# VH-VL binders against q0aze0, part 311

Target 1, 268 residues: q0aze0
Amino acid sequence: MKIILVNNRFKENTEKKAQEIAGQLSALNVEVIIDNGLDEPYAGTVDFIMVLGGDGTMLRAARRYGQRAIPVLGVNMGTVGFLSNIEINELAEYLPLILREEYSLEARMMLEVAVFQQQSLLTRVFCLNELLLRSNSPRMLSFALEISGQKLEPYRGDGLIVSTTTGSTAYSLSAGGPIADPQLDAFIVTPVASHIINKRPLVVSPEREISLHLLEEREAIIGIDGQIKMDFGAENRVLIKRAPHPLLMVNLKAKPFFTSIDRSLQRQ
Below, E stands for the ipSAE of ESMFold2; O stands for the ipSAE of OpenDDE; V2 stands for 0.75 times the mean of E and O plus 0.25 times the DockQ between their complexes.

## First folded at step 14 (VH-VL)

Design AA85 (framework fv_bermekimab; at its last look DockQ between E and O 0.86; V2 from the best seeds 0.79)
Fold by OpenDDE, look of step 16:
Structure AA85 (fold): chain C 268 residues (1-268), chain A 123 residues (1-123), chain B 107 residues (1-107)
Amino acid sequence: as target 1 above (268 residues)
Amino acid sequence: QVQLVESGGGVVQPGRSLRLSCTASGFTFSSYGVHWVRQAPGKGLEWVAAISYEGSNKYYAESVKGRFTISRDNSKNILFLQMDSLRLEDTAVYYCAKDRIYYSKSFYGMDVWGQGTLVTFSS
Amino acid sequence: DIQMTQSPSSVSASVGDRVTITCRASQGIKSWLAWYQQKPGKAPKLLIYAASHLQSGVPSRFSGSGSGSDFTLTISSLQPEDFATYYCQQDNYRPLTFGGGTKVEHK
């Protein structure tokens, strides 16, 4: 068995724990690769990905490895979040199950985000939570939202979020989006401080395509999962689709999503 | 520079066919939807047809449906308008124009136009 | 089809005048309206897109407003080069449709 341990290089505690766990796994004849984000994602074949840390680390892991259809386990390191399945102190208990591959998987839809410069593809990213278009100035943006070729009323506001259902409890929630069942595949389109106060979030079929472009000659920002940032102008376009592969999240321990919402939200 | 140049216009008899061409240069033709718009002498503008950047979707004004066919050759940067069963009311300058936005299944205004090609009828 | 009613059909004005042209759609077209300028013997030129956005290179004296069914093109201070015919065009629905045009003439 080969396992990637994903941790956050900026958190020393996770680094230390990753080394410790790596040692333990090695003692069990498991090949371990530690990914702290400094290098390119490991290109070789692996059987399992263990993410040590919080939601941010999981998002990074998802972007790096989510397209590879590898089981991904979130191991919480004492933070509050929605993407971890077990706590670090529970790892020893569940390790035998991991090694025997006795676990269930939950498929989480990811976004395929393509950003164009003129007619050229600038970047293509798979992400678990959301794409954010945001103004980089005190002025509102004017931008066009197109869903499967249908033009909506031009948006005027600070920005727009296109989120997965997984991402519904992330920035979309802060912007007034609905909390969505993570087992549901859908896009959530949430306006950010719209000029139209009653502009409501949209729940969109994952079969549709979403495109964004600015209607004015000004600079904006594209954010992906709150970790990738890039300039966005009138010459750019974003195309969002359902990713061809979901993230396969490992479910070792039952985690009642809806009953834990209040607890999780209160701590954030 | 971005440019569209129409050709193929001329004098034709009613009931006959004519094929217009529009050659694009200075931009990635295959990335944009393109339109035909006509203008009868001394009259206003009339949208005739449009085709998506991929060529998969075609749209027509009611006045030309069943008679005109829009098509494109992205490899040659050429837009076509096949006009069959021509009528006197088809007399006009025919313009080709590109849409503002690339890779769109919708239209967002026509920002570049050709000089037009005149289609008239013999008496 | 969406009918675009443009008014007035013609307007006489002098240099420096404020000129207002209106366009009404037979039904709501959101903000998907464009304005074009056409001079005799020339192809139309895009002035405004999405109801209120100025096309690059177009003077700021041109402005567009409106949403839904009623739209307005305004020339704040008419210049000699602005004498032309102006057209509105909706692109919210197919077929795309133009207004009848407004000729801005010398008084």
Scores: ipSAE 0.817, ipTM 0.908, lowest interface PAE 0.7, mean pLDDT 94
Fold by ESMFold2, look of step 16:
Structure AA85 (fold): chain C 268 residues (1-268), chain A 123 residues (1-123), chain B 107 residues (1-107)
Amino acid sequence: as target 1 above (268 residues)
Amino acid sequence: QVQLVESGGGVVQPGRSLRLSCTASGFTFSSYGVHWVRQAPGKGLEWVAAISYEGSNKYYAESVKGRFTISRDNSKNILFLQMDSLRLEDTAVYYCAKDRIYYSKSFYGMDVWGQGTLVTFSS
Amino acid sequence: DIQMTQSPSSVSASVGDRVTITCRASQGIKSWLAWYQQKPGKAPKLLIYAASHLQSGVPSRFSGSGSGSDFTLTISSLQPEDFATYYCQQDNYRPLTFGGGTKVEHK
């Protein structure tokens, strides 16, 4: 069995725990690769991914490994989030089930985001939470949203968020979007400080294609999962689709989303 | 230099067929939607047809639906208009035009036009 | 199909005049309206897209306004090269439709 152990290099306690857990797994003849974010993603085949930390560490793991159809377990290390399943002090209890592959999987939709400069592909990224288009100046943006070849009234405001249902509790929520059940597949399109009062958030079929472009030259930025940022101008376009593969999240311990939702939101 | 050049116009007899071509150069033809627009002598502009950048979506004015067929060959950078069952009211200058936004399934304005090719009927 | 009604059908004007052309859609088209200029014997030229956005290379004396069903093209100070016919076109609905044109001619 080969496992990737993902931690955040900027949190010293996660590095020490990652080394400790790697030692325990090695003693059980499990091959462990540690991904602390410093090196390129491990390219070889693996059976399982264990994420030590909060939602931000899970987002990085999803971007690096989410299209490879590998089970991913979130292990909470002291902050309550939306993407962890078990606590770090419970790992020993659940480790036998992990090794015997006695767990269920919950599929979480991801976005496929393609950014173009004129007709040339600049980047293709897969993300778990959202794409953000926002102004990078005091001036508002004027931009077009196209959904499967259908044009909405042009947007004017600070920007727009296109999120998954998993991302509905992240930036989209702060911008006024709905909380969505993460078991649903959908796009959630949330305006950011729109000057057009009737521009409400949209919930859109995951089978749609979404595109964005500016209607006039402005300094703008594309943000992805709050962790990747790139400049965006009048010669750029973004195309967004459902990613080919969902993130496969491991479910070892019941985590009742609706019962605990208020407590989880207070932590963000 | 971005260019569109129409060809294939001429004098025809009613009820016959004619195929117009539009050759594109100076831009990535396969990335843009393209249109046919016509203008009868002394009259205004009439949109005729459009085709998406991949060729998968085709749209027609009601006046030509069922008689005209738009198509494209992205490997040769050519747009076509096959005009069947021609009528006197089809007499016009036919323009091809490029849409301004790449990789779109919609239309955002025609920013580059050809010079047009004339289709007329013999008496 | 969406009917686009331009008014007036012609305008007699002098160099330096402010010229205003109106376009009305038979139903709401959001802000998805384009303006074109055409000179005799020439292909049309895009001036304005999305109701109010100036195409690259078009002089700033041209401006567009409106949304919904009522739209206006304004030439703030007419120049000799602006004598031409102007067309609006909606691109919200398919089929796309042009207005009937407005000829701007020398007084």
Scores: ipSAE 0.724, ipTM 0.888, lowest interface PAE 1.3, mean pLDDT 91
Fold by ESMFold2-Fast, scan of step 14:
Structure AA85 (fold): chain C 268 residues (1-268), chain A 123 residues (1-123), chain B 107 residues (1-107)
Amino acid sequence: as target 1 above (268 residues)
Amino acid sequence: QVQLVESGGGVVQPGRSLRLSCTASGFTFSSYGVHWVRQAPGKGLEWVAAISYEGSNKYYAESVKGRFTISRDNSKNILFLQMDSLRLEDTAVYYCAKDRIYYSKSFYGMDVWGQGTLVTFSS
Amino acid sequence: DIQMTQSPSSVSASVGDRVTITCRASQGIKSWLAWYQQKPGKAPKLLIYAASHLQSGVPSRFSGSGSGSDFTLTISSLQPEDFATYYCQQDNYRPLTFGGGTKVEHK
């Protein structure tokens, strides 16, 4: 059995815990590969991925490994987020179930994002939450949104978010998008400060292909899961579709989504 | 240099067939949708047909539907227009034109045009 | 099919004049309108796309405006090389359709 431990090396607490867990797993004849985000993703086959940290670490793990159809478990080390399932102090209790593969899996859709420079593929990435297009200057963007070959009225404003249902509670929510059950597969398309009063968020089939390009040269950026940024100009184009594989999230104990939503929407 | 060059025009008799070609150079032909647009002598522009970058989607003006077939060979950078059951009303200079946006299934304006090839008739 | 009506069919102008050409769609086409310039014996040249966006390399004296059904092309100070026929073209609906053209000729 091989397990990847994903952690954030910039936090010494998670590095220390990763080493302790690796020692424990090694004693049980489990091969451990540690991914602290600094090197290329492990290229070999593995049986399980354990993410030590918060939601940000899970987003990174999903981008690196989410398309391999490998079970991924979020282990929280602080406050409970949306993407972790158990706490670090519960790991010893659940470890026997992990090793016997006695858990359920929850499939979470991912985006496949292809960014082109002119006609050449600049990058292809997979993400769990969203792609953001936004202005990087005081000037509004003018851009085209195409959904499966259908052109909408050109957008004028600060940008646009294309989100998964998992991402519905992230940046899309802040921009006025709906909250979606992560068990549903759908794209959520949410405008960012649109100049056009009638631009509403759209909920579209995950079989749709979405594309964006600027209609005039502006300083803009593409953001992916709030962690990757790249410049975006009039010669760039981004194509978005449902990724071939969902992220397979390990469920060892009940973590009801709607209870988490109630807490998040509660005002002071 | 981005360029489109039409060929295959000529004098034809009504009811016959003719195949036009458009050779692309200086850009990645397989990434763009391409159009055929015609212009009768002394008249305005008329859109005829278009084909998506991958070749799977084809569109036609009503006046040519069922008689003309658009196709492309991305390995050779060539666009074709097969014109069957030709009529006197098909007399025109035929232009091929590249759509502005790559990897799109829609149309955003025609930014590169060929010089045109003349199709005319003798009875 | 969407009918595109251009007015005027021709306009007589002098160098330095401001020239305005209008285009009306029979149905709403959002902002999906292009403008082309054609000189005798030459292929058309794209000037404006998406109603108001200037194609690279086109002089700034050309501008487009409008949305929905009514559109205008403006040449702010006509130059000798601008005497030509101008066409609008919608790409919101298939088939794509052109206007009948407006010839800008010497006064």
Scores: ipSAE 0.802, ipTM 0.916, lowest interface PAE 0.8, mean pLDDT 91
ESMFold2 (binder alone), look of step 16: mean pLDDT 93; pTM 0.953

Design AA86 (framework fv_bermekimab; at its last look DockQ between E and O 0.94; V2 from the best seeds 0.65)
Fold by ESMFold2, look of step 16:
Parts: structure tokens; C-alpha cells; sequence
Structure AA86 (fold): chain C 268 residues (1-268), chain A 123 residues (1-123), chain B 107 residues (1-107)
């Protein structure tokens, strides 16, 4: 069995714990690849991914490995979030089930995001939570939203969020979007400080194709999962659709979304 | 510079066919939707047809539907309009025009136009 | 199909005048309206898109306003090069449709 162990080398004690767990797994004849975010993603065949940390570390793991159809387990190391399944002190208890592959999987929709400059592809990324378009100056943006070739009234405001249902509890929520059941597949389109009356959040079929471009020269930023940032201007466009593969999240311990939602939100 | 040049206009008899071409240069033709627009002598502009950047989506004015076919060859940077069953009311200068927004399934304004090619009829 | 009605069909004006042209859609088209200028024997030129956004290189004396079904093009101080015919066009619905045009001519 070969496992990728994903950690965040910038968090206190996570690197030490990752090495300790890698040693324990190696003693059980499990080959371990440590991904602390420093190197390129491991390209070889892997059976399982274990993420040590909070929602931010899971987001990085999803971007690096989410399209490879590999089970991903979130192991919480202190901060209660939305994307962990078990606590670090429970790992020994659940390890036999992991090794015997006795667990279920929950599929989480991801976004495929392509950003262009003058028809040239600048980047193509897959993300778990959201794409953010926002102003990078005191001036409002004026921009077009196209959904499967259908144009909505031009937007005017600070920006727009296109999120998954998993991302509904992240930036989209702060901007006034709904909390969505992560078992649903959908886009959630949430305006940020819209000047246009009646611009409400939209819930959109995952089969739609979404695009954005500015209607006038402005300094803007594209953000992806709050972790990738790039400049965006009048010569840019972004195209968004459902990623080819969902993130396959391991479920070892029941964590009912609605029972825990208030506690998880208080911690963010 | 960015340029569109129409050709293929001429004098025809009613009921016959004619094929117009529009050659693009100075921009990435395959990234943009393109249009045909016509103008009868002394009259206003009339939108005729448009085609998406990859060629999958084609749209027509009701007055030409079933008689005209729009197509494109992205490898040669050429837009076509095949005009069948021509009528006297089709007398016009025909312009091709580029949409302003790349990689779009919709249309946002025609920012570059050709010089036009005239289609008229003999008696 | 969406009918676009322009008023007036022509206007006589002098250099320096403020000129206002209106365009009405037969049903709502949001803010998806463009304005074009055409001089005799020449191809049209895009002036304004999305009702109010100036195309690159268009002088600031041109402005557009309106949404829904009623739209206005204004030339704040007419210049000699502005004598031309002006067309509106909606691009919210397919087929795209032009207005009948407004000729701005020298008194």
C-alpha cells in the first residue's frame, strides 16, 4: 500500500507529527510519501491520501490530487472545520479499517478554472471551494457573467464568487450566499457588494459553463480557494465548469453536516 | 492590423446561389464569434447570421433561415455565407464583422468590420 | 424577434449642438444594447456596448444610457465628423436586431 501524507510545514507541530505517523506506517509495511507543499505533487501511483491539518491543507491536497480518483482522508489536528473526518488522536483506532479499505467515500464536486490573457492560457486549476473575482482598487468593477451562452444583466460592485456547495460555508457565506448541503452538486454564484438592485445569489446546475470578463478597464484580482491569487484586467477572461472528477473524501467516522454546522461555523 | 475582407459578391439571377467569403488577418480568428450583416441600398443595417468561435453554434435571421448557411474554416481564417434561393429582397452590401469577446458562447458587440461586398440582380 | 425603434429618423443640427437619439426595444433586453456610427460608403463603427460603455478610441462626448427597453445616445457637443447615421442594436436575444437608424445631418 502506498500513501501520500499531506501536511503544512508552516504549522507548529504538524511536520513532527507527519514524520511520526510516517514512521508508524512504515513499520506496518506501508510506503509513505510526504507532501509538505514544498515540492511538486507526487506523480506515481498511490492508493490513499491522508491530510494532516485543517481545511486549508485539505484545499491544497484537493488541488494537487483531487482529479486522480484517490481516497482522501482529513485528519484534524486542532481546529474544527468542515473537511476533516477523524481527530489525530483517533488515527490508531481507525488505521486497521484504512488498511483493510473498510470505509465509505463521499464525492465532492470541484471547479475547473481556466484563466486567459489575450487568448493565451495563463493557468488551469481545479479547486474545491471557490473562484473569487474582486476589485483591486477603491473603484467598483463592471463585468459580464455568461452562463451556458446566456448573458445576465451586467454586474457592478466589488466582485463575484463562483463556489461549489462545499465552498458555500467559506467566502461565499461571508458575502451573503446560502449554506448548501455538500452532497448536492451545484455552482453557487454570489455577488460581492453589488450596486445593482436584485442581484441575488444564484444556484446553478453543475452542467452549466460559466465565464467572466470585465466591461471596462479596472484593476482586479482572481483568487482561488483563498490560496492562489493573480491579476485580472480587461484583456482577461475566466472560464469555469465542473471538474472531470470529484474529490473522493473518506468517511470513517460519522460527522453529520447539519448536527455539527453551528460548532464548525463558530470556529471559523 | 486587424482586418476583414469580403469577396464573392456580384450580379446574379433570382433563385440562383452565391457564396460569400470573408478573410481575416491580424488577429486570432478561431477565438472569436463572427457575423454577417447586410444593408440594402439606402436602407438600414440588418443582422443576417453569426457563428460561434469553434463553429458549433450557428444563428440566423428569420428572413434567411433555410436559404443561407454560415460556416467557417479556422485553419484558413475564412468565414463563409452560402446563399441559396436568392430573392430580389436579398439585394444588399454584405459585411462580415468580428465579435469583441474571445472564447464566448454569446455576442457582445461587433468591433471590427469588413468593407462589404455587393450582391445585386440582373433582369 | 425583438423590434428596435429609433427616434427621430433624422435630425438637423449644427456643430456644438447637443444631440439626443432614442432607441426602444419591443421587450426588455436588460442593458445589452450597442450603438454604431456609419458614414456614407463606409462600414459601421462600434461606439458603445452594454448600453453605456465606450469602445476604445471613441471620444468622451459620446455617452449612452438606459436599461430594460429604453435607451439614449447623447452627443454632448456635435463635431463636424459626427454627421453620420447612428444605429442601435440589441444583443441580449438571438436573432440580433438593429434599429432603423437616425441620420444626423448638417443644418
Amino acid sequence: as target 1 above (268 residues)
Amino acid sequence: QVQLVESGGGVVQPGRSLRLSCTASGFTFSSYGVHWVRQAPGKGLEWVAAISYEGDNKYYAESVKGRFTISRDNSKNILFLQMDSLRLEDTAVYYCAKDRIYYSKSFYGMDVWGQGTLVTFSS
Amino acid sequence: DIQMTQSPSSVSASVGDRVTITCRASQGIKSWLAWYQQKPGKAPKLLIYAASRLQSGVPSRFSGSGSGSDFTLTISSLQPEDFATYYCQQDNYRPLTFGGGTKVEHK
Scores: ipSAE 0.695, ipTM 0.872, lowest interface PAE 1.6, mean pLDDT 91
Fold by ESMFold2-Fast, scan of step 14:
Structure AA86 (fold): chain C 268 residues (1-268), chain A 123 residues (1-123), chain B 107 residues (1-107)
Amino acid sequence: as target 1 above (268 residues)
Amino acid sequence: QVQLVESGGGVVQPGRSLRLSCTASGFTFSSYGVHWVRQAPGKGLEWVAAISYEGDNKYYAESVKGRFTISRDNSKNILFLQMDSLRLEDTAVYYCAKDRIYYSKSFYGMDVWGQGTLVTFSS
Amino acid sequence: DIQMTQSPSSVSASVGDRVTITCRASQGIKSWLAWYQQKPGKAPKLLIYAASRLQSGVPSRFSGSGSGSDFTLTISSLQPEDFATYYCQQDNYRPLTFGGGTKVEHK
């Protein structure tokens, strides 16, 4: 068995804990690769991915490895989140089940985002939560939203979010989008700039292809999962579709989504 | 620079066939939808057909549907219009035109036009 | 098919005049309307797209407005080079359709 341990090097004790867990796994004849985010993703075959950290670390792991159809387990290190399944102090209890491959998988859709500049592909990235288009200046954007070849009325405002159902509780929620059951596959398209109330969030089939471009030159940014930023101008175009593979999230312990929402919304 | 050049127009007899071509240069032809638009002598513009950047989707005006076939060769940067069962009403200058937005499944205005090629009929 | 009705069919104007051309769609086309200028014997030139956005290189005296079914093209101060025929064109529905044209000619 070969396992990747994904951790956040900038959190105190996460590197120490990763080394401790790696030692435990090695003692059980498991080969361990540690990914602290500094190097390129491990290119070899692996059987399992264990993410040690919060939701941000899980989003990075999903971007790096989510399309490889490898089971991914979120292990919480103290920061409460939506994407972890067990706590670090529960790992020893569940480790035998992991090694015997005795767990269920929950498929979470991902976005495939392709950003072009003057017809050339700038980047192709995958994400678990959302793509954000936003103005990077005091001026409002004017942009075209196309869904499977159908043009909507031009948008004017600060931007737009295209989210997965998993991302419905992230930036899309803050911008006025609905809370969606992550077991559903759908795109949630949420305008940024609630001042312009004539544009409502849309919930559309994940088989739709969504594209965006500016109708006039403005200074704008594309943001992906809150972690990647890229400049976006009138010469750019972004194409968004359902990624070929969902993220396969490991379920070792029941984590009721609606109970998690109640707890999160009560935070003050 | 960015240019479209039509060719293949001429004098034909009713009921015959003619193939027009449009050669593109100065832009990445394979990334854009392209159109055929015609104009009869002394008349207005009439949209005839369009083809998606991949060549997968083809669209026609009702007046030419079933008689005209639009196609493209992205390796040679050429757009074609195969015109079958030609009628006197098809007399026009035929323009090819490039759509504004690349990699789109829709249309956003025609920003580059050729100079046109004339199709007329012998009596 | 969406019918595009332009008015007037022709207008006589002098240099310096404000010229307004209207275009009406038989159904709502959102803001997906373009305006073109055509001079005799020449290919059309795109002036305005998405009802109101000025194409690069087009003088600011040209402006477009409207949404839904009613649209206008305005030339705020007509110049000698502006005597031409103007066409609206919708790209919201297939087939794409042009208006009948408006000829702007000398008085």
Scores: ipSAE 0.803, ipTM 0.908, lowest interface PAE 0.9, mean pLDDT 90
Fold by OpenDDE, look of step 16:
Structure AA86 (fold): chain C 268 residues (1-268), chain A 123 residues (1-123), chain B 107 residues (1-107)
Amino acid sequence: as target 1 above (268 residues)
Amino acid sequence: QVQLVESGGGVVQPGRSLRLSCTASGFTFSSYGVHWVRQAPGKGLEWVAAISYEGDNKYYAESVKGRFTISRDNSKNILFLQMDSLRLEDTAVYYCAKDRIYYSKSFYGMDVWGQGTLVTFSS
Amino acid sequence: DIQMTQSPSSVSASVGDRVTITCRASQGIKSWLAWYQQKPGKAPKLLIYAASRLQSGVPSRFSGSGSGSDFTLTISSLQPEDFATYYCQQDNYRPLTFGGGTKVEHK
């Protein structure tokens, strides 16, 4: 068995723990690759990904490895979040199950985000939570939202979020989006401080395509999962689709999503 | 320089067919939806047809539906309008125009136009 | 189909005048309206898109307003080069449709 341990390079405690766990796994004849985010994603084949840390680390891991259809386990290290399945102190207990591949998987839809400039593809990213378009100034943006070729009323506001259901408890929630069942595949389109005060979020079929472009000669910002930032101007266009592969999240321990919402949201 | 150049217009008899061409240059033709718009002598503008950037979606005015066929060759940067069963009311200058927005299944205005090609009829 | 009613059909004006042209859609088209200028023997030129957005290179004396069904093109101070025919066009629905045009001519 070969496992990638993903941790946060900016958190020393996670690095230390990653080393400890690596040692433990090695003692069990498991090959371990540690990914702290400093290098390019490991290109070789692996059987399992263990994410040590919070939701941010999971998001990074998802972007790096999510398209590879590898089981991904979130191991919480004392943070509050929605993307971890077990706690670090429980790892020893569940390690035998991991090694025997005795676990269930939950498929989480990801976004495929393509950003273009004129005719050129600037970047393509798979992400677990959301794409954010926001103003880079105190002025509101004017931008066009297109869903499967259908033009909506031009948006005026600070920005727009296109989120997965997984991401519904992230920035989309802060912007007034609905909490969605993570087992549901859908886009959530949430306005950010719309000029129209009662502009409602949209729940969109994952079969549709979403496109955004500015209707003015201004620069905005594209954000992906709160970790990737790009300048976005009038000559740019973003296309959002359902990713061809979901993230396969490992479920070792039952974690009732809806009963844990209040607790998790209260701490955020 | 972004440019569209129409060709293929001329004098034709009613009931006959004519094929117009529009050659694009100075931009990535395959990235944009393109349109045909016509204007009868002394009259206003009339949208005729449009085709998506990939060519998979085609749209027509009711006045030409079933008679005209829009198509494109992205490898050659050419837009076509096959006009069959031509009628006297089809007399017009035919313009090709590109849409403003690239990689869209919708249209957002026509920002570049050709100079047009005239289609007229002989008695 | 969406009918675009443009008014007036013609307007006589002098240099320096404020000129207003209106366009009404038979039903709501949101803000998806474009304005074009056409001079005799020339192809149309895009002036305004998305009802109120000025196309690059177009003088600021041109402005567009409106949403839903009623739209307006305004030339704040008419210049000699502005004598032409103007057309509105909706692109919210297919087929795309133009207004009948407004000829701005010398008084």
Scores: ipSAE 0.404, ipTM 0.790, lowest interface PAE 1.9, mean pLDDT 92
ESMFold2 (binder alone), look of step 16: mean pLDDT 93; pTM 0.953

Design AA87 (framework fv_bermekimab)
Fold by ESMFold2-Fast, scan of step 14:
Structure AA87 (fold): chain C 268 residues (1-268), chain A 123 residues (1-123), chain B 107 residues (1-107)
Amino acid sequence: as target 1 above (268 residues)
Amino acid sequence: QVQLVESGGGVVQPGRSLRLSCTASGFTFSSYGVHWVRQAPGKGLEWVAAISYEGSNKYYAESVKGRFTISRDNSKNILFLQMDSLRLEDTAVYYCAKDRIYYSKSFYGMDVWGQGTLVTFSS
Amino acid sequence: DIQMTQSPSSVSASVGDRVTITCRASQGIKSWLAWYQQKPGKAPKLLIYAASSLQTGVPSRFSGSGSGSDFTLTISSLQPEDFATYYCQQDNYRPLTFGGGTKVEHK
């Protein structure tokens, strides 16, 4: 068995905890690769991915490894989020189940984001939560939203979010989008500070292809999962579709989604 | 540098066929939808047909449906219009035009035009 | 098919004049309308797309407005090179359709 331990070295003492866990796994004849996010993703084959940290660390793990169809377990190191399944102090209890492959998998859709510049593919990124298009200046954007070849009325405002159902509780929620059950596959399209105040979020089939481009030259950025940022201008175009593979999240412990919502929304 | 050049126009007899070509240079032809637009002498512009960048979606004006066939060869940067069962009302200058936006199955305005090729009838 | 009606069919104007051309769609086309300029014997040139977006390299005296069914092209101060025929064109529905054109002539 080979396991990748994903951690955030910039979180206090998580690197040391990752090494401690790696030592425990090695004692059980498990080969361990530590990924702290600084180097290229591990290129070899692995059997399991263990993410040590919060939702942000899980988002990074999903971008790096989510398309490989490998089980991914979120292990919380502090305040609970939406993407972790067990607490760090529970790991020893659940480790035998992990090693015997005695767990269920929950599939979470991902976005495939392809950014083009002058017809050439600039980058292709997979993400778990959302793609954000937003103005990078005081000036409002004017942009086209196309869904499976059909043009909507041009958008005028600060930007737009295209989210997965998993991402419905992240930036899309802050921008006025609906909360979606992550067991559903759908894109949620949420305007950011639209000039026309009656623009509503859209919930569309995950089989749709969504594309965006600016209708006039403006300084804009695209953001992916709140972690990747790229400049976006009138010569750019972004194409968004369902990623080929969902993220396979490990369920060792019942974590009801609606209980998690209640916990998160009631905090000041 | 971006250029479209039409060819294949000429004098024809009613009921015959004619094939127009449009050669593209200075841009990535395979990334853009392209159009045929015609203009009868002294008359306005009439959109004729369009083809998506990958070639799988084709669209026609009602007046030419079933008679004209649009196609493209992305390896040679060339757009075609096969015109069958030609009628006197098909007399026009035929322009090819590039759509503004790449990798779309919709249309966003025609930013580059050829100089046109004339199709006319003898009597 | 969407019918595009332009008004007027011709207008006589002098250099420095404000010229307004109107285009009406037979049904709603959102903001998906383009404006083209054509000089005799030449191919059309794109001026405006998405009803109000100015094409790169087109002078700022040209502006477009409107949405839904009623659209306007305005030339704020007519220049000698602006005497031409102007066409609107919708790209919200297939087939795409052009207006009948408006000829801007010397007074």
Scores: ipSAE 0.795, ipTM 0.906, lowest interface PAE 0.9, mean pLDDT 90

